# VH-VL binders against Rho GTPase-activating protein gacHH (gacHH), part 2

Target 1, 179 residues: Rho GTPase-activating protein gacHH (gacHH), of Dictyostelium discoideum (Social amoeba) (q86l99r1233to1411)
Amino acid sequence: SNKESLPFRRDVIEKVINHLRENSLDTEGIFRLSGNMESVRGIVKSFAHGEPNLSFEVHNISNALKHYLRSLDPPLIPYEFFLMLLDARKNEDAETIRNIFWKIPSDNRVVLTLLVDLMVKISENSNVNKMNSKNLSIVFGPTILKPRTPTLDRMALMTETQLQCGIIQTFIEDFHYIF

## First folded at step 9 (VH-VL; from w03 with light chain Y30G E92Y L96P)

Design z04
Fold by ESMFold2, look of step 9:
Structure z04 (fold): chain C 179 residues (1-179), chain A 117 residues (1-117), chain B 107 residues (1-107)
Amino acid sequence: as target 1 above (179 residues)
Amino acid sequence: EVQLVESGGDLVQPGGSLRLSCAASGFTFSSYWMNWVRQAPGKGLEWVSFISDDSSVIYYADSVKGRFTISRDNAKKSLYLQMTSLRAEDTAVYYCARDDWEYFDLWGQGTLVTVSS
Amino acid sequence: EIVMTQSPATLSVSPGERATLSCRASQSVGSDLAWYQQKPGQAPRRLIYGASTRATGIPARFSGSGSGTEFTLTISSLQSEDFAIYYCQQYYDWPPTFGGGTKVEIK
């Protein structure tokens, strides 16, 4: 099609997260600073083929992971969990968020756990890398949690986006309770 | 030569509308999150609104929700604030501010909005 | 929302002396605190972020300290250009909020 969606590949994501865990915790602006677009597109293509090419500067790899996750259809958190998670976040109900997480399919849960653990480690070193839980939630909220049918209502979209970011922030801040 | 320049401030009657613009130069605008911050005459600073680099995340202060709309055009390196239903309490200098790890590292000189009869 | 309280409202200090400005948060903000300087008719200028890290180009006489709910900006030897209003700002959670300011003026 004119706009390609990408399949979920657990093994690829796991390799990329492990590489970032080893190489990015001291990197200023990780996941926030831009990479080289040509390099990033090439790295994303290598993810899609199942052979991730990680011989690049770390900002290109982090951007490639972000763009790969954004391009997943279904997203990392499957569509059927969207409204349940938003409602639980609106009620500030971390226990229900935990219960919903454990209903997510096993492969998705493993990847989510690795990804959020990476975000926890990055946020714990934010005095060096400048990326706290709030910053990371802005990067990853709309990236991994999205509706099957996007709303065109501006006010509803704003509210949904705030709740999406809030769920990621809850994942990071309550990691050991939820995961 | 890194700078932000606001424009569009004016004298407006209550209930009126106004669009503020912020022109960025000397840096990669599309890579930065952006904010509006205002300061009423003789008063302190008040955050107004936030927009992420691709406009996917937007926040407003409670005092302006439903009346103000933030937007950006990355191709034109421009940030906007569309204001409607203006009130006397909206009278302020409005600053465009670049977000650097959620603190504001670059500010414009501001544009004055005055709302009075 | 997180309320930021600055004290004193006005601080009168002689040139060359040390100035100490206080900022308190209504709940813990960790180290997610910034300080700004604003001179009359000018935009605010970044000084400190992360509670204690000087922004690029800020003289070493400016230092920040504190975490949680209590924060301090210290100017170790006031220069003539340091007489201004200083604001603290938390960026821990939405909305970002500013303190009411401390005006540092010549005694």
Scores: ipSAE 0.213, ipTM 0.726, lowest interface PAE 5.2, mean pLDDT 89
Fold by OpenDDE, look of step 10:
Structure z04 (fold): chain C 179 residues (1-179), chain A 117 residues (1-117), chain B 107 residues (1-107)
Amino acid sequence: as target 1 above (179 residues)
Amino acid sequence: EVQLVESGGDLVQPGGSLRLSCAASGFTFSSYWMNWVRQAPGKGLEWVSFISDDSSVIYYADSVKGRFTISRDNAKKSLYLQMTSLRAEDTAVYYCARDDWEYFDLWGQGTLVTVSS
Amino acid sequence: EIVMTQSPATLSVSPGERATLSCRASQSVGSDLAWYQQKPGQAPRRLIYGASTRATGIPARFSGSGSGTEFTLTISSLQSEDFAIYYCQQYYDWPPTFGGGTKVEIK
């Protein structure tokens, strides 16, 4: 990716998530369908400056949030938790995933909780918006959970991304247990 | 007209390789997730592989994992399936299927792959 | 994987009659269930998604119902063009899986 790294701004993310919670739950393809790239770029820029521009259509705002989160370095879920989470997912160990989650730094954990809560609410309305937990996990898996060093092996990468998505899916489906 | 057109199906021997192609037209291919689904003669439908719009997420059925490789070229509006180590049980009509929120809203007419000695 | 079971395997129905097709999931798939129609020599065609939503262009005589593990496709008045194989498919979890199909044939 050729995206610029942006600062982590909890306050901005919370405002954006709240906006999406109120305005996007019945939006078909929320987070998946693309917005206008020029608008999205502008919105992302507003995030970096600390005042989110929420006057746009929800696809533009949701895509802006997605791109912003993708650009974070470290990721929303810090690098040190990546392998531990993947290992836990391999073993289908929800308890370990929960324990790892609660070791994440507080600001990240709060944002992650809000984000996944939004995903849960979206998924509950999937009959309208078509975004179930599986679809959302595909969108957010490689977005918020990344390795410090990318793997060059194709098969390993495939497995890795599946595990990334699986972890997010677990977050959504077992939200009340984990969070 | 919105359509998918598969090609590349052929008769191959067990252990052989084959590359399938799917050409998309009439829609913004780069915005859609894509799948391969196959159907053995006289049998039901079996999902084979999934690829996201930017190829960042890929899934395979256990039956083809390690042997098949899904890829796409968004500039060419094309989807591919590289098959290796083919087995008799891989004999099927292979469909390119557009992913509309994880059900398939657009199908090609399929291309037949026959694996036989 | 989630196993989808369709019944009956074959359904004989006269034109104009009601056809009821069943699909069962080995575990809950919520409403993430689709139905397809396939005629000989043709690709599958989507009919229903979200368990009960008709796809664009699908006649009103087709309806889907159910949630969780039990689903039904109903053709209120069978037309000559409706004789085909119907498949259900869950997309709740990986991998997406299809039922074995129900062949609707003329009685």
Scores: ipSAE 0.737, ipTM 0.904, lowest interface PAE 0.8, mean pLDDT 95

## First folded at step 10 (VH-VL; from z04 with heavy chain S31T D100E)

Design b05
Fold by OpenDDE, look of step 12:
Structure b05 (fold): chain C 179 residues (1-179), chain A 117 residues (1-117), chain B 107 residues (1-107)
Amino acid sequence: as target 1 above (179 residues)
Amino acid sequence: EVQLVESGGDLVQPGGSLRLSCAASGFTFSTYWMNWVRQAPGKGLEWVSFISDDSSVIYYADSVKGRFTISRDNAKKSLYLQMTSLRAEDTAVYYCARDEWEYFDLWGQGTLVTVSS
Amino acid sequence: EIVMTQSPATLSVSPGERATLSCRASQSVGSDLAWYQQKPGQAPRRLIYGASTRATGIPARFSGSGSGTEFTLTISSLQSEDFAIYYCQQYYDWPPTFGGGTKVEIK
């Protein structure tokens, strides 16, 4: 897998998301099922260079997006918002989550909005693609929301991961309120 | 044949530790989320733990948090449950359960864990 | 957590008769509801998922219905091999939770 930090390219991400919106809503296991790793690496590389290769089937493209997002440093949701969001999730405070979201830098916020919008659309078709909000939250929780410093304590890490996923689930389920 | 086979169940004293294993065969283990589900004698089913394909996401039931550790070795097509600080109420048949889409489409035959003084 | 309640706890039915099992959720779970069959000394077996989708290999006499908080498993004509305990399970939210089970026994 690609572990190197890649540059944030809003325009590329938007193109990829739009492609997936048009071509993946009925795809079983979209974002969850793996593609061909060699193809995925190539696609990720194309993202980094500013011209997404979208000629592949949607599992390869979706996995490429996932891996690309995972490699971002800082994450799609910048580090400074990590603890605030986790705390808000602990308190089941959707209003605070909303307020925090609107403090996120514009480019990141736009991409996040598009990404979650895609997740919403996917989840609405979960009867076909089997990807509900919970499944999607598992895929994207640790991917786009990370701490600056890795959590070493096992128990703390477990709780952290659950909160990460929970926040993404909240984004999906309360999309119209938050975004 | 697609199957899961649990092992490691034993009689242990309260406060003891035990490691359960689940061997998968007949399918691509590395692409599946996995779960442990347990059943106390004569009782119903209780979900215990979840682990994603790459182990990046793990969940535990509140009843086992801090005591149990789920892990997997995709190369060995194996799922594990390390249990510590075992209690009498942990006595159960423990099932390895494959996660299809958050429901369980494949179960092992289970392994019995008995915690008693 | 979402509490799943099954009723009745025990259902006595004669072979060839219709069996109706109920499952209630403490809050809406949409259609994220599965049914399992468990025979003595055996692991559970998936029957239904998505509230109404019959799993591969499951006889047509098994059917699931419902959405939200009320669900039903129906066995149209009970066969000898159908006497078992049946569990419902929601997977709408964490943690996944099971009902207490309904034992279907011979009348």
Scores: ipSAE 0.714, ipTM 0.901, lowest interface PAE 0.8, mean pLDDT 95
Fold by ESMFold2, look of step 12:
Structure b05 (fold): chain C 179 residues (1-179), chain A 117 residues (1-117), chain B 107 residues (1-107)
Amino acid sequence: as target 1 above (179 residues)
Amino acid sequence: EVQLVESGGDLVQPGGSLRLSCAASGFTFSTYWMNWVRQAPGKGLEWVSFISDDSSVIYYADSVKGRFTISRDNAKKSLYLQMTSLRAEDTAVYYCARDEWEYFDLWGQGTLVTVSS
Amino acid sequence: EIVMTQSPATLSVSPGERATLSCRASQSVGSDLAWYQQKPGQAPRRLIYGASTRATGIPARFSGSGSGTEFTLTISSLQSEDFAIYYCQQYYDWPPTFGGGTKVEIK
């Protein structure tokens, strides 16, 4: 459930991403392995109130970021860009994906750039941390790119999920072209 | 103590439906990605379906797409496979498998599904 | 989808001898390759992941090698419990796929 929508706080997300860049690149299973749920909930509260508490083990911080991003309404990639990105991904059209990225509001673009740059750095060290672009796309596809109204059709949901993951994978693999 | 236990395998007629369950114990189920893998009698292994820890990402083998539905209940530490429109080629032992970096480190003993008139 | 081809289908080996099992991928899978052992009436057991890394508790006589499209499982001195079917599996891309298996039999 999305029972508690959380406010977008660019300054908080930047601090958290910078912390993870400094502390997570050689951490096995980063963003995929869980932390302590009680700790994660407390950290997410600190993000929502603008005072990020980063004095926790790195898996708790990465899970808190993931949960925070998942709880944003509107999501990090605003709803109006969802169908455009899915269509561009279907056509394997990186130039159109780049053009859509640059139409996203500037605060969201800065955060997206920092987040995807972190994913690029993690994936470049995947022989140690086990998180290649495929694994990262599974984690972040539905986290930051989602429709305003979720479909009730199971087949359509599976297709959307594939495209969501594919867009994140494109962001990672074509980072320097898109961003 | 760390284990997966499948149940719900049965004899079913073609076109029928069946729901498989997998009970996890001895580990934090809610943090793992999970899979179903099947093996027809005397044959090799075939991956069937994948579900992420929070159910946000789901994949199916082409052979079962549209007929099978994977789901999980993290509070009950359970994985499910709802099968419909069953065919003779779905006859297999169905394994619940724990996903570790896309390879499977923990397997159940399997449950037999037989689709036959 | 990536096709995994194992050879030979059956390998007859005497206890104490070396067994060499081959697995070929239809396209490069890097090192995203696992090996499993399956004994009659049992679920598969993971032996090797990352093409060459032995899983915890797997005896040192099992070793994996290779990258890209060609992979090998070697059992350096077969024990009586090693007579089983062995499967390779790629996890580079969707869907994950298995080889057809190599049955290791007593000669």
Scores: ipSAE 0.275, ipTM 0.733, lowest interface PAE 4.3, mean pLDDT 90
Fold by ESMFold2, look of step 10:
Structure b05 (fold): chain C 179 residues (1-179), chain A 117 residues (1-117), chain B 107 residues (1-107)
Amino acid sequence: as target 1 above (179 residues)
Amino acid sequence: EVQLVESGGDLVQPGGSLRLSCAASGFTFSTYWMNWVRQAPGKGLEWVSFISDDSSVIYYADSVKGRFTISRDNAKKSLYLQMTSLRAEDTAVYYCARDEWEYFDLWGQGTLVTVSS
Amino acid sequence: EIVMTQSPATLSVSPGERATLSCRASQSVGSDLAWYQQKPGQAPRRLIYGASTRATGIPARFSGSGSGTEFTLTISSLQSEDFAIYYCQQYYDWPPTFGGGTKVEIK
């Protein structure tokens, strides 16, 4: 993409997720609290080049992962799955969500599994880190699940984001059934 | 020092419109999720709307969906509620509330909206 | 949506006595429950979060307990400034919902 999209690098994302699993489960507000934006920008650049620099405070690393995932084109969950997942969530149909997940390309499925497993581990320690499934779904809903053509209708955008967050919340809460 | 100050409450006719503002000071507004909560005279608290720190996630109570629009301007440290198609049951004190971890740790003083013929 | 039910609606207590306020959720909310105090003409003030964790600056006479569907706020020795309305709030799921309140009155 000519709009400053970043390449999908499975190996980089796996390293970053593993680093966060080792270093972030006790961190208050992980993925929600801000990092230093200059540092975050530099870390994202290191991800895009395939050589992740993880020698930073964990909030900078978590923000960099979030920003990197937002910059993927296509997103981590490819565009063709967007409407199907939203419709399945609208109907509260976890079985259909599971069926759709298993149709996603294998590299994306592996990364999504690792990412959601990290979110499960964070949410299981939410009495310390304050990040339950609802909080994490707000952070990651629009980050990894988005439409090919964003709507200009403000009300439609808001209903879409509610469903996007709901999908992520379902992934976390029903992890062992879906994944 | 750390405070929220609401403004824009007024007396309006049914079907009217009104814009509420909330000015934040003494904290890093751009990192907090924000809410509107209202309280009808002599009644309990009712959550109205939520907005995430970057405005990417927005929720509304069913009673206000399609009529109210929450927004924020992080550069101006301000939260807004645009209300349209106002009804008598929207009469309330409207509070701006800071979302710490999905509960509200900082509240403004409130601004009164009265919808009456 | 999750309905929060508070009882009693009004509690009449003398200064120095114990007050016990109840809050029941229509389904489990785990420990995702907060308590607020509201005095006449004022905004609510957060007392308790996580069902039992006292917010910074809240006196030790306030304590919260419970999990799942049943929760209690206890004020162990009422002071003159404690006569107010108390609300519980769940933050387990959308929308966040409040109980109807318990008014704690002198005598």
Scores: ipSAE 0.303, ipTM 0.768, lowest interface PAE 4.1, mean pLDDT 90
Fold by OpenDDE, look of step 11:
Formats: structure tokens, sequence, C-alpha cells
Structure b05 (fold): chain C 179 residues (1-179), chain A 117 residues (1-117), chain B 107 residues (1-107)
């Protein structure tokens, strides 16, 4: 289904990420467990209007951020970097991944850095919140890194998704090297 | 009661195909990641495949990649494993396993797949 | 893939005695380690997750310890129902991998 894209709002995303940094690191299943969908939709709308509603519990807020990011067009990681990153991941080339990252537009790069930093902090507390780098990569892989044209072939899609998740996992695990 | 029930296990010839099913009950199936894990007779456990809640992420073991297809129907609270090009080494009890946090907190009783000429 | 190695393959223990099972990872898995119990003809049952967290309903005599590459499952006082095969499993990275299992037998 053709969902309308929401505008990219760096300031809103930063506020939301900061809120989650302060309030969600010990939350079991953060970003993975579902919130109330009606609340989530309302929160996403608030993002689009430039004033994030952060009065909800963290599952609703985190899910709202996830859905908001997913709705971006272009995605947080612009389309032109998709194939390059996937190829780099196929070759297990962290250096190339780093080089590609630094070619990303500045606003996107800043937000991506903040987001992955949050993921790192969450993963460091995975004993409590149960969200390690692998789990987080599953959540965010298809969310922020996607092709311009959808992949139709089932096998190709599976491989693509695996690589998407792998890139995010690399971002988390090699954060200090890449960012 | 929270449970998983596998079905579809059978005797098949090498190169054959088989579809396994797993019926979930007693919990919100649509919110859980799911896995297939198999165990050859008298052997240990081997992870086979993973599928996320919305099917957006799927993983396979290298041993079954390209031959097996995992899928789910959340409305029917069912997990599936379509197996093709079956080999003797695929002979095993296949378990449906609920993924809580990348470990498995709920298992079915398993269904036996035998691949033999 | 991360290789999990369990030792010993078979452990003979008398009822009431302490059983100590070892699990080693080929690389660090942090605390992303689970233990399962499997009895003949039954599905595996989760005992421990996060290396040291006992699952709900699991008796206090079961305990997990360790981090990184070395892990231990301890049964403080073996009961008759505890004779089974025990598996460790890492979920730090893809693919999830199991140890070969330790069979706990009655001495």
Amino acid sequence: as target 1 above (179 residues)
Amino acid sequence: EVQLVESGGDLVQPGGSLRLSCAASGFTFSTYWMNWVRQAPGKGLEWVSFISDDSSVIYYADSVKGRFTISRDNAKKSLYLQMTSLRAEDTAVYYCARDEWEYFDLWGQGTLVTVSS
Amino acid sequence: EIVMTQSPATLSVSPGERATLSCRASQSVGSDLAWYQQKPGQAPRRLIYGASTRATGIPARFSGSGSGTEFTLTISSLQSEDFAIYYCQQYYDWPPTFGGGTKVEIK
C-alpha cells in the first residue's frame, strides 16, 4: 500500500532520541514490543507537526519513532547508498561501510549517528532490556535502509533483508570505527 | 494453555517436498518472532530458520538455504516450513520454537521428517 | 558461526550430589547464553537465559554462571527428574548455535 511519506524533521528526531536515551535503556523489548497503535499513530502525527508528544510510555514513543522513520521518503539512509552498502556488507568490508557513511548528507548522518548511538547504549544493557545488537538490527534494518524499487523475488528479498540487518548490526558493533 | 503443535511430518524420498505446520494457541502469536529447530535422531539441536513478527526479516541456516521456505499466517496463528529438495541429512524431528529474545521459551512436541530411499 | 562446545559429553552423578556442566564458545557471546533441558521423547525446556537468569517455574537448584566464552550450569542437588540431556545455546550472533549437549546420568 502506498503510504504517504512524512517530512524529515531532524529536531524532532533528536528530541525523541534524547528522551529514549534517558528513559528507555532498561525497558525490556524497547523498539521491539508493540505499543498501543492508536497512541503510536497520534505520536507519529505529532512528529510530523514538529512537536513530539513525549507524554506517553516509552514503548509507544519508541514504536512511534520506528514507524516515523519507516515512513520517510527518502529513507534515513538515502536510496543512492543502498546498493553500495549492501555490496560492502557482502564483502564484509567495514572500511568501505565507513567511507560510504561519511558520504551521507550531513543532516541524515547526524541523525543516523544519534540513532545508532542510542542502539549502542541499549545493546550495552541487553542483560536487562533483552535488546542486543542482533535484535536491534532486525528492527531497524528494513526501517532505515531500503531500495528505491521494491525487490519482488522472494529469494533476493531474503538476501537483501539479511544484508540490511547486517549493515545495522555493523553500525552498532563497530560504532566507534564507523562514526 | 500456551502451546505450539507441529504437524506434517512424513516419510519422503530424497528430492521430495514436504510442508510442515505449527499451530499456536494461548498467546498473541502475531507479536512473536518464530523459529524452526530440528534434531536428527540421537543428535543435538540445530537451528533451521527464523521469521520476524511481520515476516519482514527471515533467516535460514546455510544447510537449508535455497531449499526451505519459512512463512507465517498471523490471522491463523500458524507457522509453516516448506521443504524442497529434501536430503537424507534433513531427517529429524522438527520443532516449532517461539522466540522470546533470540532464545526459545516455548517449544512444540515436534514432528518427525524422514528422508529415505 | 560461533561454535559451542559442551563438556563432559556424559556426566554420572548420584542423587543429591552437585552437577557441574560446562559450555564454551569459540568467541565471546557476552551473556547471550541459554540452557535447555531435554528428556527422552520430549521437547527441550528452557532453564536459563542471559547466562544466569532462571526461567519462571525452574527450581532454585538450577543456576547459570559465566560470561564471554565460559559458562556453567550447576545443579546443586540432583533430583531424580533431573537426569536428562542439557544443551547450551548462544544467541549473540547469527546463526543461533547449540552445544553438543551433556547427558546427566545416574551414578
Scores: ipSAE 0.668, ipTM 0.890, lowest interface PAE 0.9, mean pLDDT 95

## First folded at step 12 (VH-VL)

Design e01 (from b05 with light chain G30R)
Fold by OpenDDE, look of step 15:
Structure e01 (fold): chain C 179 residues (1-179), chain A 117 residues (1-117), chain B 107 residues (1-107)
Amino acid sequence: as target 1 above (179 residues)
Amino acid sequence: EVQLVESGGDLVQPGGSLRLSCAASGFTFSTYWMNWVRQAPGKGLEWVSFISDDSSVIYYADSVKGRFTISRDNAKKSLYLQMTSLRAEDTAVYYCARDEWEYFDLWGQGTLVTVSS
Amino acid sequence: EIVMTQSPATLSVSPGERATLSCRASQSVRSDLAWYQQKPGQAPRRLIYGASTRATGIPARFSGSGSGTEFTLTISSLQSEDFAIYYCQQYYDWPPTFGGGTKVEIK
């Protein structure tokens, strides 16, 4: 887990998301199916340098975005919001989740909004692309919402992961309410 | 040929432990989510556990939570289910099931676990 | 959890006749519904996913319909190899849950 943190590039992320919005909504398994790892690594590097290479097919680009987001430190959703969101999810409290979201730093919030908007659009076309809200939540839960200190307890980790995914699922399913 | 083959089913006493294995072949195992599904004798199907491709996401049915542990070795193309504190109600044929899109498109032949005193 | 209810528990049908199986969800599962066929001593086999999409290799006589909370599996003309137990399964939310099954037997 000692990977070098990549810089947060809002402009790059927006370009990538826009590209995926236009080119991936009908792509089966978008964000889930693996791309070519060598290509993915190259694309991620391009993100870090501020010029996203979008000449690749959408699985490579989507995977690059996923890996890039995963590598962010702090995560797209900053650490200080992790426990609050999980607690809100435990209590099935969408209002609190909404309130927490709007406390997220502006750049992160903008990117998160764009990302979840993309997920919503993808999920609406799940009959074609097979990526519903639950599916997407599995992909992005551990990717953008992380604890500062990982738990070593198996049961705690399981519960934590479920809540992570649940938060993302809530973002997707209650998008218009939260965002 | 694309297939899943379960093994490890046995007769055990209540409170005992057992480890099931599932060997995958004919497809890229490491890219698929996997599940365990069980079926008690003469009964219906019950989902048991889920594990994502990279093991980052794991789910358990409430009935087995805290007692069962799902894991995978992608290099060996294997799925595992470590069962502890086994109960009579855990008696079932346990299926390894490939998760295509959260439905199960590939099943093993199943392995029978019998918990009895 | 979402409870899946299948009806009837047993369906007696003559070869060549139409079989209609019902599956109900306790809450909406949209179109995230799959159907499986299971014969004695065998593992389940996927028939339908997405409520209405027939899996590869599945005969055209099998069709799925419905959305939300009400779903139907139809076998237009029952063949001898179709006598089995059929299960519906929702995958809209955790945990995935199965119906109790419908046994299609020869009349």
Scores: ipSAE 0.483, ipTM 0.844, lowest interface PAE 1.4, mean pLDDT 94
Fold by ESMFold2, look of step 12:
Structure e01 (fold): chain C 179 residues (1-179), chain A 117 residues (1-117), chain B 107 residues (1-107)
Amino acid sequence: as target 1 above (179 residues)
Amino acid sequence: EVQLVESGGDLVQPGGSLRLSCAASGFTFSTYWMNWVRQAPGKGLEWVSFISDDSSVIYYADSVKGRFTISRDNAKKSLYLQMTSLRAEDTAVYYCARDEWEYFDLWGQGTLVTVSS
Amino acid sequence: EIVMTQSPATLSVSPGERATLSCRASQSVRSDLAWYQQKPGQAPRRLIYGASTRATGIPARFSGSGSGTEFTLTISSLQSEDFAIYYCQQYYDWPPTFGGGTKVEIK
């Protein structure tokens, strides 16, 4: 009765990331600024069908990628890695984060590597595009890893979300160590 | 035309509660991240809380965790700070601040909260 | 959390002279540093972001420099309206933190 989750399509995500890598590094507020929601919904559908339509203004494409990743089930980082990553982040343990990353299934690791590399390149140009690692971590934290069963406790949910953002920030800032 | 206007500051006793409001006008409130920043009398600035545009990401200063709750209503173009278990050290002018790129480009006039017996 | 230390606490400068304000971070914040001006009874006003970029409408006499842990705000020719307290703020990591402020007094 509800809209079903979207399938993981590695080749689609790679095409979209490569397009953004070539077209978005100088774009102010990339991934943060909104796009036209009607266009974004249509682009997300094209991703799900395996034929990405990239003939749109770059903010629509970046928003579509963000929403597509949010809609994956299982998420880009599969559910079984959620708690161990949060614990490693809580302990500020980048070595354990790296070890967990390398246990993630191969197709997911390739996409995650491409996605985080894009975020690194964006953050290196943040004087122009305004998107540093902290900014990007807020955008992507709850997007690529999620608990299988969300907590009902508002304060626990807030703490989990902060740790999710922290993991993304670690990925960006320690990219060459982890990936 | 672009402005933030805080309200709800008052004199309260220790242990009391207070709700601050911030009304936004002249810009698309729903696309901006928002913050509360406070300044005790004669003191410097202290960041209090952050909320993302869709409320999916929220942060608090350690000094207010568990006592303060940030929220927003994008349809009403309003930001809120629910304060409970107030202490003397919470006495401050509270500013609503618009987050541009993690620095604050638009500030309200502030609303004074005084906690004393 | 990242501690921001400003010096001096108070700076007395004659009109037309140069004022130099310092801000030190307890660890590298790269260039994620903003400067604010606050006049008595007013909200802060953003002057500089990205360590060195002037916000729209800020006079050219205000300039920022530095990266990593050491930052400077320079007012190249102090005007009477520049009497205020100046704050630096890092936005590199949570929580965002401010320096203690430098009060610029006109001599």
Scores: ipSAE 0.424, ipTM 0.808, lowest interface PAE 3.2, mean pLDDT 91

